# Miniprotein binders against p73408: the designs that were tried, part 9

Target 1, 371 residues: p73408
Amino acid sequence: MRQILIAPDSFKGTLSAGEVCQIALDVLAPEFDCVAHPLADGGEGTLEAIANNLDGQWQTVRVQGPLPDQTVDACYLWLPQEETAVIEMARASGLPLVPVGEHNPEIATSYGTGELITHAARRGAKQIQLAIGGSATNDAGLGLLMALGWQFLDSQGQSVGWGGQALGKVAEIIPPVLNAFPQVTVLCDVTNPFYGANGAAQVYAPQKGADPAMVQRLDQGLRHFARVVREFDGFEINFPRAGAAGGMGGGVAWALETKIESGFTAIAKLTQLEQAMAGCDLVITGEGCFDHQSPQGKVVGGVLELAKKINKPAIIVAGQCQLSQTVLPNVLKIFSLVGPDMPLEKALQHPQTALKKRLVQVKQYLIQSQN

## First folded at step 4 (miniprotein)

Design q3
Fold by ESMFold2-Fast, scan of step 4:
Structure q3 (fold): chain B 371 residues (1-371), chain A 103 residues (1-103)
Amino acid sequence: as target 1 above (371 residues)
Amino acid sequence: SDEVEKLAERIKLLADKIEFIAEILEERGDKDAADLIKELAEMIRDLAEAFRETGNPEYLKAAYLAVWAIYLAIHALEKGDRELVKQAFDKAHLLIDQLKEME
């Protein structure tokens, strides 16, 4: 009996990665030994995929929102056996939480994200996976660090306060006396440095509400903070990826000595994907729309590269497939939910039925290819 | 340069499609989400213009991040009308894929 790893992304808007796995298990077991391994890339669906893979528990916490006078109910995922919390910063400090017309990275704070980290630490977390996409902030993680007990003082010895506007005021840094926080891994797929023409403020602050004058003030604040950090302990904060989430990538790497990894890489390590794949004869992966040209941000691309590395064959099941002109070396066959016999509208209306139909074809293909 | 011009124009068309998603959410009664998505569409147009002027792929990446913020906003509404949310999600996913193909 062949052992099959079912390692899909979600089919966005129709089926979660966990639902895809369950349908595959229903069709392929008992004829095959199947292992479900739902995945994500660090974006939408990440907490759900991890929860289904590792017996995750949802935690809802009332925290500081991105605006100074705002509180929000933010959830994160607790993994008790792994002693790991998975946090999406956007749920506490993200653009979706800011009303139209009130976006302002000079005042938006990451403090609430720090409150989630503190809550997870009190729960017993030894590790944190921090996804930093969708931020409303340009504060270099200053708010987050303040929630963790760091103090940033101005030239008069008073707190600099919150927001990107605070960075240019920092004259003294006081680390927390008790620095017993979990190891943080930042999930980041951008390469921007901390400041400059390709830095956090110049590239990302406009989407957070900054006009050109504000962008210049924010960039100067980041440059000032970089100098103060260098004077404090010699750390060079202006490295590739440091600009992610308004400089949070740099701030957290400096203050918490974090690792920065791609979303897929971090999730694959957390879930022990390579070990799971090594124990199987075949991998079935998929997503709503597959395009082999963009593997860095897509789960299917990462799974296929890993399968190739350890010499495992793969089958792709995709909602829509843009790969009709190209054959990948380790891919045995590609099955598309959408085709001449299944238009997109019908697949969206009956996604479970459409997926089941294609998985039955996968099953028949595998039976015919035995020996 | 011609390729940069074509790509920038395509991103601007993407912003128009995002505004259409906002109209669907507004019809459902999710005005706050619709207003946020409309603002993000304007930001995507600004990023497209910056990319056209500089040719810097980081503006393209910033546009992708803005589209991802739309995805997160739609996800937050999942507890409401699931069918309409699923339709908006699928469209957002296709838009994200189009932006990734551009990179």
Scores: ipSAE 0.000, ipTM 0.121, lowest interface PAE 22.9, mean pLDDT 81

Design q4
Fold by ESMFold2-Fast, scan of step 4:
Parts: structure tokens; sequence; C-alpha cells
Structure q4 (fold): chain B 371 residues (1-371), chain A 103 residues (1-103)
């Protein structure tokens, strides 16, 4: 037992991936050669996990918020060695930025996310990783594109303005003078199409403040915009994943010719996870599933699939045993934070103590293991 | 007339975006490129206003050429081709001289 890779997700609401790694190092490093490799799935904790692993530089920019009369200080991560910026759209255009009672996807704009992309380009980014979870918007990325120099005009030749309400008004598309932007990769784990019963508006607009009538107006706007895009350059915007972030997945794929990848896949490539794992004898991964109704995370699943591919044994540490129904043959053991000696309430109140206790058991298990 | 007004407004909005490009170049330390682009943006605004007042397509043509020169300069700069950047700036200077002769 020579080298252990510690490659966890965050324990959502309790511990960051970096904190999980530090606790594991404190317990295991005296006995084993440990390497920390904190991970994320493109959602909450993504910038923090990458910054902890790759020593990134935080950039703070004053940008347009999701509401027209709102400005916000939004952070993104600059990685100078990789010439890459990592941007979470939710920090500029996300639901948490909207005051309770003011959620409105007909008005909410992604313009601020476009300002972050512009700032990263000025910083010298050649690549942008754009995580699009947690959006307040249903504007198909129109605001973002307007910030990058695109113009969308109504039948009177005036700007359509911001928000999901603008989509149904688009009569003319004018591309920017400059099209020399960094390569953008969108991080997205939903498969929803642009419009329709399983589309952006029907599935996600209600959580952004839409009532049933508004959902129908937003879906019709997305359908109208899809027709205008087809007439403009022949692009078919209604594909799986195009519905992500109120249609932003589709909008940026069309306008910026972006790639769309799963959050885990993009982060694993950026951090060289497969290479790191190949250099180790064992991987420890985990996540905090304290809500028994929550499914397993993409990170744990992805780590386990990679470990299986390169024939590396794995140990799982989880808040509760809500992991894959199909246990992979390379999984040696699963340790749950919650158990007879650690009830749920105590684990939630003292997550560091609960995790340390289970990692001591992981250490004991590894010491007792024989060839 | 309505079509002329629409085109003039679009050209003015493009000039505003061109100034944002100049800010990016200035931040990256390329002051000569930034100054040239700012000069072209102001000329484009003047040409848009002249086009709005007269409807003369010659002003629209001049504005279009200026926008094209800016696009070539920026594209060459981002691709790291310094020889193409020089050629694009030479073209932009020729266009500036042409535009000044028109005014």
Amino acid sequence: as target 1 above (371 residues)
Amino acid sequence: SDEVEKLAERIKKLADKIEKIAEILEERGDKDAADLIKELAEMIRDLAEAFRETGNPEYLKAATLAVWAIYLAIDALYKGDRELVKQAFDLAHELIDFLKEME
C-alpha cells in the first residue's frame, strides 16, 4: 500500500472537497503516501475544488446581475499554467443572486456571464470552462451573446432587450464585428432539449419563478428563436443538452461553436485525473449523501469507472449509503459517516469529526488488508 | 428613409462595440492598435450620422470598409501573426486617408 489518491466530491452543505482531502491527509498521510485530488461535477464547489488542486488565481469583476437594475461582484478562476479561465455562470446570473419574491425568468438576463467571458479574454485566456448550473435565466444565452457583441433586433429594428421575454421578439441577428474569442467548453450534466415537454422552459422555468402561463410563453419564445436561428444559418438548436441553463447550452453552441461536456469529464481532463490515478495503488473517493432521497453524485461514479478502466482498487466514503445500485468489482469497501455510532443529527452538526472517525476505520482496514 | 435610419443606428452601435475592443487591446499593452481602433470608431460614428442625414450609400460603404479593417486587425492580432497585424494596420491607415478625403 504505497500511494493513495484522495479524489472526493464535496459533502454538499457540510464539507468542501478540499476539506475532505485535508482530513484524509491528516489521518492517512502518517502511514501512507497520499496525494490530494479534490473534484467537482461542474455545480456547487467547482471553482473551489479546482483552485485547491491547481493553485488558481481568483478574479473579481463587477458585472450585470440577473435582474436589469442589479450589479454583482462575481469571481472566476484564472489558471495561468493552463491558459484557462473557469467560470460559473451562477456567480453572475444565478438564482441565489435574486431576492426572494423577485424570481422572474421573463426578465432575468445572462449578460453578466458574458462580461466575465470578456474579462477572461482580456486576461489572456485561450480556453474557457463555463459551468452553467444554477441559472436564474431562460434567455437562451442572449444576454451573454449581447455582452460579446451580438445584436438581436425586433421587427422595428430595435434591440429585443433582456430576459426570456426577448426570445419571441427576435426578427434579425447581427453577429459581432470581432469573432476571435477563446474556445469555450460548456460543463453540463442535463440532457434536456431546447424546447418542448422536456425542454428548458417546461422543466426548469418553474423553479426560476414561472407560473404555467409564463412557462408556455417562454417555451414559445424558445421555439420562435430556434426558427430564426435556422433561417439565419441553418443551425438546428433543438438537440439534447441545448436546454441547459434556460437554453444557454443551445445558444452558445450555436453562436460560439462550443463543445458541451459533462462537468466531471471536463474537470477530470483539466486536472489530469486519469494520469494521477494511474500513478497510485488505490483511490479513495466520496460524497455527502445525507438526504436519503438524493441519488449518487456523478463524481463518485466517474472516479469508479476510471478506476475500473485502469484496474485500480477503490474505497468509498459517503455521508449515507446512497451510492450506485451496481457495485463495481474494484470497490473494496464502502464507509458511511452515518451509522450506529454516528446518528445523522450528530454527523450534520460535526461533519469533520464524523469524517475523521470513518477515515480512521479506512486506515485500520488498509493496515489489516493482506496481499 | 426608415431603412436608412435603421442602418445608421446599427452602424453607431457597432462603433460602440469597436471601442470595447480597443479597451481590450489597451489592457493587453497594444496601445498603437487601440489608438487606431478608437480613431476608426469615431470616424464610423461620423459616417453613420452623415449617412442618416443624406442617405448617400458612399458613407455606408466607407463605414463598412472601416469595420472590415478593424476586424482583420483584431483577427490577425489574436492569431499571433504579427506580419498580418502590420498588413491590417496598413490597410486601416489607407482607409482612414480615404475617409478623410470623403469628409
Scores: ipSAE 0.000, ipTM 0.123, lowest interface PAE 21.5, mean pLDDT 81

Design q5
Fold by ESMFold2-Fast, scan of step 4:
Structure q5 (fold): chain B 371 residues (1-371), chain A 103 residues (1-103)
Amino acid sequence: as target 1 above (371 residues)
Amino acid sequence: SDEVEKLAERIKKLADKIEKIAEILEERGDKDAADLIKWLAEMIRFLAEAFRETGNPEYLKAAELAVQAIQLAIDALEKGDRELVYQAFLKAFELIMQLEEME
């Protein structure tokens, strides 16, 4: 009996990674010994994928929301065996939490994300995985750091307050007296620098509500903060990835000495994906949007690189793909959910049915190749 | 060394030229390709500085991988070839993994 690892990402806007795994188990498990290993790239669905892979416990904490007068109930995942907390900043400081018409990166704060980190540390976390996608903020992690006890003062010796507007006011930095603190790893798939034409404000602030004048003020604030940090301890905050989440990548790398990893790499290590794959004969992976061709899939790309490294065959189930398996090492076959027998509109209306049909074809392919 | 400094500056100048190509692609509406090429240009710039400061040849190897990914992306755009676009993303992902190993 072949052992199959089912290691997919979500199908954007239609099926979670867990749902994909369950449908695959329902189709394949009668004939094959299947292991479900749902994955994510550090974006939406990350906590759910990890919880389904490991014995995770949800923790709900009432924290500061992205707007100054807002509180939110934010959850993070506690992994007791790993002594690790997995935190998505978007659950405390994300764009979806801001009412339509009130997006403003000059005032949006990451303070609530810092409160989640504090709660996890008090819970006993030795490691924290911090996914920083979907932020509402352009505050370089200042709010987060303030929640951890950092003080940022203006020229009058008063707190600079919250939001991206605070960055340009910083004149003095007072770090907290830290007792034992968990190791923080930031999950980040962008390489934007802290400031400049390709920096945090210029590239991402518009989607967070900034007009062109505000973008310029935010970029100037980031430049000012970079100078203050350099004067404080000699750290150069303007590096690739520092611009992630409105400069939070830079801020926490500086203040917390964080490790920065791609979302896929961090999740793959945490869930022991390579070890799981080594224990199987074949991996089935997939991701995609039914209405887009997705050669840019980070999860599928990562799974395929691992499969190549340990010489395991792979099958891809994609939402839409015109790519030949001839160009992909170790890929036996690619199955597209959208095709002549499953038009885009039908696949969008009935995603579970579309996936099941393709998995039945995968099963038939595997049975024929076994015999 | 003087030779290390000269090589690093040449690599940074290459990144500047590549960034201009990305800006043209973005103006044409090719956002995915523009974003990939901008990212690779910034990585080449960072790697050149790291090489200049450390002398470690691993940074040059990483820069070469980034250049190869850019060449595949440009070829894909010129030919309208989706398979070459995918190859460019695989090379970019290989670069990410190599950089994580270095850290």
Scores: ipSAE 0.000, ipTM 0.243, lowest interface PAE 16.1, mean pLDDT 82

Design q6
Fold by ESMFold2-Fast, scan of step 4:
Structure q6 (fold): chain B 371 residues (1-371), chain A 103 residues (1-103)
Amino acid sequence: as target 1 above (371 residues)
Amino acid sequence: SDEVEKLAERIKELADKIEEIAEILEERGDKDAARLIKFLAKMIRWLARAFRETGNPEYLKAAELAVQAIQLAIDALEKGDRELVLQAFRKAIELIKQLYEME
């Protein structure tokens, strides 16, 4: 075992995936040939992980925020060699951009996300990876589509305007002429349908500021829009994943013929993780989970599934993990940062020191296992 | 909610000020205190963001208590009371520990 792939998630709130990789390189590279491959699941730290792996260029654009009278400076990542833009909708249309007490999915718009897509297309993007977590919106992506030139009109021939409240007013759809538009892939880890008891409004609108009455109005709007789309071109918008980001998953799948993938799967493909892993003898992965209920996150789980598929051994370095290595196929050993020699409070105070200590033990284990 | 909004804005401002203080301590040669304060500033930003994304008031409460503990630690450090500094930091870390155990 001389070639090691270091493919961790971030240790949430303490270390970025890139910082984890650097500490591992500092400990292991003198004895082993190491390749850093920082990862993410489409949530916090995703653009940073991709930028570190693929040397991306940050683009800052002033766009429409989630509230009608709001503008925001939103960043996205441009990958020139891949001709790909990576966009997080939350940076333009996200819940964190809304002041406490002003959350309202009936008026919140995704228009700014559409402006980022337009900017990336003008930059020359052939592919767009769109992460749709953290949305403030329940507008089925109507704002995004309006920014791309789509028109949605009411029964009097006037624009329906922005927000989840606009969905119930749509009577006519006029698509734009889009010549040579980029292929869009949506990064989505939820399976909720467009409307209904498990739909966008019922499940996610409350966290965006909706009371029960507003949830019912929003769900009715989504149902109305689904009927109008079906009458327009026969598309059935109520499918699993269509409910993501207030129905944006459905809206963009219909209008832009997007692909939909899990965040980990899309990032793994973009960074060529399988090819990187195939070129190595061993993979080291990890995350900083100190909860005893979900010991493996999406990234660690995905890495382990891939390692099993291509028959590569794995080592896990995690904050806390209750799973034994006898339960996990192809896992050689699990190293926990927290243990008898490192109490939780010390690991949280000194995460770099805790991680380095465990990586020294990983190094010793690897040297001993080769002899 | 107006009180909560003012608190969230103040927490963000204090996290930036806390990082500035950590840089001063590092230049003074107090690298252990600087490292701990930088770590807590990162956790405070994470807690504020988690509150905005989930709506769970426990994240905001934990961030508020962590900021209070850091302010007490800074006052104690200026007075030369190292035991009080350590007590304040232990309190902040215990709150973060409880939150991680819930997730």
Scores: ipSAE 0.000, ipTM 0.135, lowest interface PAE 23.8, mean pLDDT 81

Design q7
Fold by ESMFold2-Fast, scan of step 4:
Structure q7 (fold): chain B 371 residues (1-371), chain A 103 residues (1-103)
Amino acid sequence: as target 1 above (371 residues)
Amino acid sequence: SDEVEELAERIKELADKIEEIAEILEERGDKDAADLIKELAEMIRDLAEAFRETGNPEYLKAARLAVYAIMLAIWALRKGDRELVKRAFDFAHKLIDLLKEME
């Protein structure tokens, strides 16, 4: 128990994964040799968690925003040793960038995300990790592909333009000749197909500003594009996960030979979590979920499965969502931030204090178990 | 006339760049693809010259089709799909035969 890996998720809405690691180091490092390994699931805090694990360089690029007349300053993470760029599409083409009342997936474009990919490729990236959560778009990645040099033409030989409305106009596809692209891995955890009742438009377009009539037009556009792609090269774009980010999952899998991975799996591989864990005697993981009915998070679950695989004991520190007593045999103990000495309101108001109190108990447990 | 001359020179410059791509493919061991793309690039150059001499937009349409055939072949090779590569090459060969009939 001398070497401890601290591999938590963020305590969403209260503490970043990095802050959780720092508090754990402050409590445990005087008694134990601790290694910080903050994690994420591909959503909020992903770039920050990776930057804290690896020597990352922030790149800021002025790109096309989700709306046609919008320009945004979007940042991505460059990892020179790994020759890898980590890009969150939401920073260039995301819902938070659209003013309230102006959400419209018929016109919203992913072009700016493609500009980030182009910038990363010119920087020397051989790999791109593309997190596609939080999109404002329903354009099947058409804008992204256009930024990469793909041409999509209508029946008159003119560009179809941007947005989900463009998909139904595509008559001819011309791939790029002069552009070199790195290997792209898409990070997503949804399973929706490209079109249909459980597809991109029917499920996600309403949150992006679509009324029922617009949802129907967008779904028909996706169906039309799927048919054109099938006629072009025989690719079947309507597979599980293809509906992610308004069909971008399908579009980039078709056009860029992408891999699709869960966010946790991609981050764990990139940060070499298994190697880090193998070098330690014990893993401490956790999350700040305070919902009594919420299931175990993907980060905590992934860490526990990996620890079991390589026969390492684990300790969990969680807000209020405790795992059952029948959790994996390698779990030594579960510590909840909320308890008789720390009511929910106080834990939410003073999360750093609540976490520190539980980590002191973790330290006491480890010292007693060592003897 | 000046506009026709400028456009023809730009198309010839594109053919030169396509030829550079073919050389890269040859260095990577794909001689069949390199030879096909070089032949299409030479045809694009000939079509640009015919356009310069005549101003006939049919030569521009033909050059566009040749560029499309090259793009399709390169994209098929990147995907590594044998059936798609065969289809792209078949399309390119049919186009070459058609373009030869244009002199």
Scores: ipSAE 0.000, ipTM 0.373, lowest interface PAE 12.1, mean pLDDT 86

Design u1
Fold by ESMFold2-Fast, scan of step 4:
Structure u1 (fold): chain B 371 residues (1-371), chain A 92 residues (1-92)
Amino acid sequence: as target 1 above (371 residues)
Amino acid sequence: SVEVTIRVEENGEEFIWYYKVKDKEELEEILEELLEYIEERGAEKVEITVHAESEEDAKEFAEELREIFKKHGYTEIKVEIKGNRVKVRGEK
């Protein structure tokens, strides 16, 4: 009996990675020894993918939302065996939490994300994995740090308050006294610096509600904060990746001495993907679509890279194939959900049915390829 | 194993599928379904490239592909065989 690792990303907008795994198990498990290993890249679906791998415990905390006077019930994942908390900042400080027409990175705060970190630390976390995609904020993690006891004061000795508008007001930094604090790893797949033409405000603030004048004010705030940090302890905050989540990447790297890793790399290490793959004969991976400039997403690409490294064959199940000029190494076959019996619109309406049909074909291929 | 690349041009956009097949029968099954799907979407140009294990196998694949294209109503069918590589283009 061959052992198959089922290691997919989510099919964005249709099926979670866990749902993909369950359908694959239902089709393949009678004939093959299957191991489910749902994955994510640190964005949408990250907590679910990790929970399904490591039997995590959901924690719900009422915290500050991205807007002043907004509270939200935000979930994070507690992994007791690993003494690790996994937090998606978007669940407390994310763009989807802001009502249409109310997006404003000058006032949006990351304070609630800091409250989740505080709750996890109090619970006994030794490690925190912080996924920072989907932010509503451009506050360099200032709100998050305030929730952890940091004080940022203006020239009059008053708190600067919340939001990206606060960055330009910082004149004094007072760090908290911390006896013990978990090691924080930030999951980040962008390389943008803290400020400048390719920085946090110029590149990402428009999608968070900023007009051109506001973008300019936010960028100046980030530049000012960078100077204050440099004067405070000599830290250079303007490095690649520091611009992630409105500068939070830089802010927490400075204040919490965080590691910054790609989402896939951090999740693969946490779930021991390479070890799981080494124990299998074949990997099945997949995602919703191949982009025309990149035939694979980061999860599929990462899985294929690992499979090649340890000499394991792979099968890809994808929602739809777009333009690609390259032959994929170590791939036995690609199965597309969109095909003769399944037009794109039908696949989007009935994704479970579409996936099951293609997995039946995968099963037949695997049975018939035996000698 | 036999490598197959299928390139389709539809409304100015190009789609590519890659397969690794064990034999001609598996290829025929895939192509019967795929060409029907492509035709329903209004695609006018289809190119199939097969890298066979031998020159003799390449000739057999060429004959198979030509018959499949004919069955699906392609009027301009061009076949190119070079060593163990077969390229068949169909246009409507």
Scores: ipSAE 0.000, ipTM 0.139, lowest interface PAE 17.2, mean pLDDT 83

Design u2
Fold by ESMFold2-Fast, scan of step 4:
Structure u2 (fold): chain B 371 residues (1-371), chain A 92 residues (1-92)
Amino acid sequence: as target 1 above (371 residues)
Amino acid sequence: SVEVTIRVEENGETFEWVYYVTDKELLERILEDLLEWIEKRGAEKVEITVHAESEEDAKEFAEELREIFKKHGYTEIKVEIKGNRVKVRGEK
């Protein structure tokens, strides 16, 4: 009996990775030994994908929202066997939490994300996986750090307060007396520096509500904070990825000595994807739309590269395929949900039916194949 | 994880950064962008130390760093490998 690993991404807007796995198990398990291994890239669906692979406990904490007078109930995933917490900053400090018309990176704070880290540490976390996509903030992680006990004072000895506007006011940095925190791994796929033409404010602040004048003020604040950090302990905060999440990448690397990983790499390691794949004869992976131009940082691309590395054949099931031929030698076949018998509109309206139909074809292909 | 220490001398001052990176492709992008950025600052002396997970990984990092330094115009490149540690120094 052939052993098959089912390791898909979500089909964005239609099916979760878990739902894709369940449909595949229903079709393939009668004929094959199947293992479900739903995946994600560190964005939407990350906590759910990890929870489906590992025995996790959902934690809901009432924390500071992105706006000063806002509180939110934010969930994170606690993995007791791994002594690891998985936190999405967007659930406490993200753009979706800000009401329409109130987006403002000069006042938006990451404080609530720091409260989640504190709660996870009290829960017993030795490791934290921190996904920093979807932020509403341009505060270099100052809010997060303040929640962890750091103090940032202005020239009059008063707290600088919250938001991107606080960065330009920092005159003194006071670290916490006891600086013992879990090891933080940041899930980040961007390489933008802290400030400048390709930096946090100039590239990402406009989507967070900044007009051109505000972008200039925010960039100046980041430059000022970089100078103060350099004067404080000699750290150079303006490096590639430091601009992620409004400079949080830089702030936490400086203050917490974080590790950095792509979202896929972190999830693959946490869920032991390579070990699972090595125990199988074949991998089935997929996503809503497939192209081969930038496989690194994509779930399907990461799965295919890993399968190639350990000499495992792969099958791709994609909602829509942009290619007519296979680019990797270990890919046996690509099945597209959209085809002559399944037009795009029908596939979007009945995604479970469309996926099941293609998986039946995958099953027939595998049964008839003597490979 | 891989620990990367980067030390740069500019305007008579020494700056140091530490990364903890476990994604090799992301690390390569970070190092490429970092060396481009350092070059624009006019830094003539750069030292990168990588503490890899194995001696084999250290040898691979040594080769990649040598090529990256060369691509960014460093003409005197010195590589030292000791166990799982690789140190690459570049001067213009």
Scores: ipSAE 0.107, ipTM 0.625, lowest interface PAE 7.1, mean pLDDT 86

Design u3
Fold by ESMFold2-Fast, scan of step 4:
Order: sequence, then structure tokens, then C-alpha cells
Structure u3 (fold): chain B 371 residues (1-371), chain A 92 residues (1-92)
Amino acid sequence: as target 1 above (371 residues)
Amino acid sequence: SVEVTIRVEENGEVFFWLYKVKDKEELERILEELLELIEERGAEKVEITVHAESEEDAKEFAEELREIFKKHGYTEIKVEIKGNRVKVRGEK
């Protein structure tokens, strides 16, 4: 009996990676030995995908929310065997936590994310995986750093306070004395620099509630903070990826000497995807993206590169599939979720049904190819 | 039933669509719609592979696909027939 690794991304907006795995198990397990290995790219569903692969302990902490007078119960995943904490900043400092009409990146703070990091460090984490998608903030991680004991003072020697509006006031930086702090890896798939036309404020602040005047003030604040950081220790904060999460990518890279990895790469290493794939005869991967303009395909692309590396055949089940020519030799077949028997509208309304129909076709293909 | 694979290249990236169709009429409808959509996206190269039920059907598909590519402005059309399989590639 062939052993199949089922290693999909979530079908964003419709099915979690775990749900995709369960549907595949229901269809394929009667004829094949299947292993579920749900994946993520560091965005929504990341903690759930990791928890499905590893024995993790959910930690719930009451922390500062994105708004000054808000507290939230935020959870992160503790992996005792790996001595690793996995934190999604959006659970403490995310846009969904802000009520409609109150979105404002000039006042939104990342302080609560820093409290999660502090909790994980005190728990004994040697490594922290920090997923920074979905932020409400444009504060360059200033709040996060304040929670870790950093002080940022204005020209009068007083704390600058919270929010993106505080960046333009920073005149002095006082770092904490930190000993034995865990290694932080930031999971980030955007390439935006810290400031400028393609920077954090210009590109992402509008979705966080900024009007054009606020965007200009926020960008000037980021530019000012970059100058102060450069004067403090010579660090150049305006690099590709530094603009992620309102500049947090840059801020934590500077202050915490973080590594930055793609979400897929970090998750694949953490869950031992390559070892799981090596133990199987073929891999089935996929995603539910239906438009080509999306930067999606990171999980599918990564799975296919690994399959090529260890010479394993792959089958893809996807709404749209964008592939590099170098991985094609290992791809046996691609099954589109949408076709004459399954129009786009029906697939979006009944995603479980659409996926099941394609997996039945995968099953028939595999049975016929058992020769 | 007939299996159809459509491969499209855009800026060095490859997109695939796989269809299972019941007859030639359904295939032609799907291809017309898809080629119109691909044309709007600015695709550079398109390759269509059809697994027909016979060598004679494959030759008919090859002729029909050639006309469809020509209708959609592809000036460099390459046709390859091997048994019941037909592959047509168009470039603009």
C-alpha cells in the first residue's frame, strides 16, 4: 500500500489546512496509508497548523490590546520538546481586535505582543517564532520593545508613549540589560522597506485606518526613527522586509538581532516536513487561491521544492496553480478545484464538496497508476 | 470522456488547468472561454494537450485547436500528434 503525505495550505476564506487534510483522509484512507501534515505560510492558521503537527501547549495571557484602554486574552503555542514558543502578533496587536471605526495606526500599539514574548522567555523558551501578519500597528515594534524594557525618550526626557505617532518624538534610546534572551525569528513574506513609497506607512497604513495626511505623518515618523537608530548604533533599518507589520520587522531586527525567514521555511523546519515526506511514496499539496494576482503559492512552491530535492512525486489540488519550471519534473498531475463540473461560484459556496470531488479524481488516478 | 491539460507561461511562471470533458463541444466552449481570459492576462505562451479516444479524433482536435489559436491572435502555432494525444502550442 502506498503511503501518501497530505501537506496542504489552508484554502483561505473557506477551509483550514486541517480541514483540507481531514477531507483528503476521508476520501483516500480506504485505499492508501495517509499521513496528514497541514501547513501554513506564517499568516492566518499558523498556530493551528503547528499544533496539528506537534504536541503543543496553548498558553493564554491577558495582555495590552492594540488600543491604549484595551486588554485582550491572547494565546500562543508552547512546544516543550523544541523549547520553542510560536507567537502570532495579530492575537495581541491585530487589526481584527479593533472595533470598526476605531482603526488608527497613530495610536495602535504592539505592547501586548511584547508581553507575550516576555511570558514565553520567562517560561524558558530558547527560540521564539514570531509571525507578524495582520497587525493593527505602524509603531515599528516600539510598543513591543517597551514591554521588553526598552526606553524611548523625547527631547524633554519623557517617554514618547505608544503608537505610530510616537516615532517622530524619539530623541534618546535606552536599551535594557538583557541576559540569556531567546533567539527570535520573524516569519515574514513581504519585502517592503521601512519607509518610502513602498514602505510600511505608504503601503499598509491605509488598511489600518490612516487617511493620506496620517500616512505622511507616519512615514515621516519612520524616517525620523531610522535616523535616530542610525545615530544610536549605526544600524540601517531601511532594508527589504523591515516594513513588515508597520515597521516591526525592522525594529525587532535592530533591537533583538532577529532572524527573518519565510513563514513556510520556518514551519517546514519546525514540523520536520522533509523527514515526513521522505517516509512517504508521494505528496499531495494544494491551496484554494482562485486569483493569479495573489502572492500565494508559498506553501505549494515550498513543498514542491522539497519533493524535488528528495525525489518524491507530487500531486497538486488547487484553485489556481503558479509553478516554477524547475519543479515540474516531480509533478505527476494537477487537479483544478474549478472546472466544467464545478463552477467557481459553486466551489466558493460548497468548498468541502468541491475538494471531495477533486480528491475522488485523485484517488481514481492513483488506483489506475498502481501498475 | 476526454482529458485536457492547459499550460500557460507568464513572466517565467507556469499556470495549469486540468479539465475532464464529455465531448468536443464542451471542450471547444471551455477553450474559447479560457483563451479569452488568458488573453486578458497577457500570457506569452499557451500549450494545450488533449488525450482523445482515437487517432482520428486526435487529428480533428488538432485542426480545431489550430483554428482556435489562430482566432485568438497566435501567429506561431506548433502542432504535435502522437497516437491519440494532440499537443498544440501557441506563441504571440
Scores: ipSAE 0.000, ipTM 0.209, lowest interface PAE 13.9, mean pLDDT 84

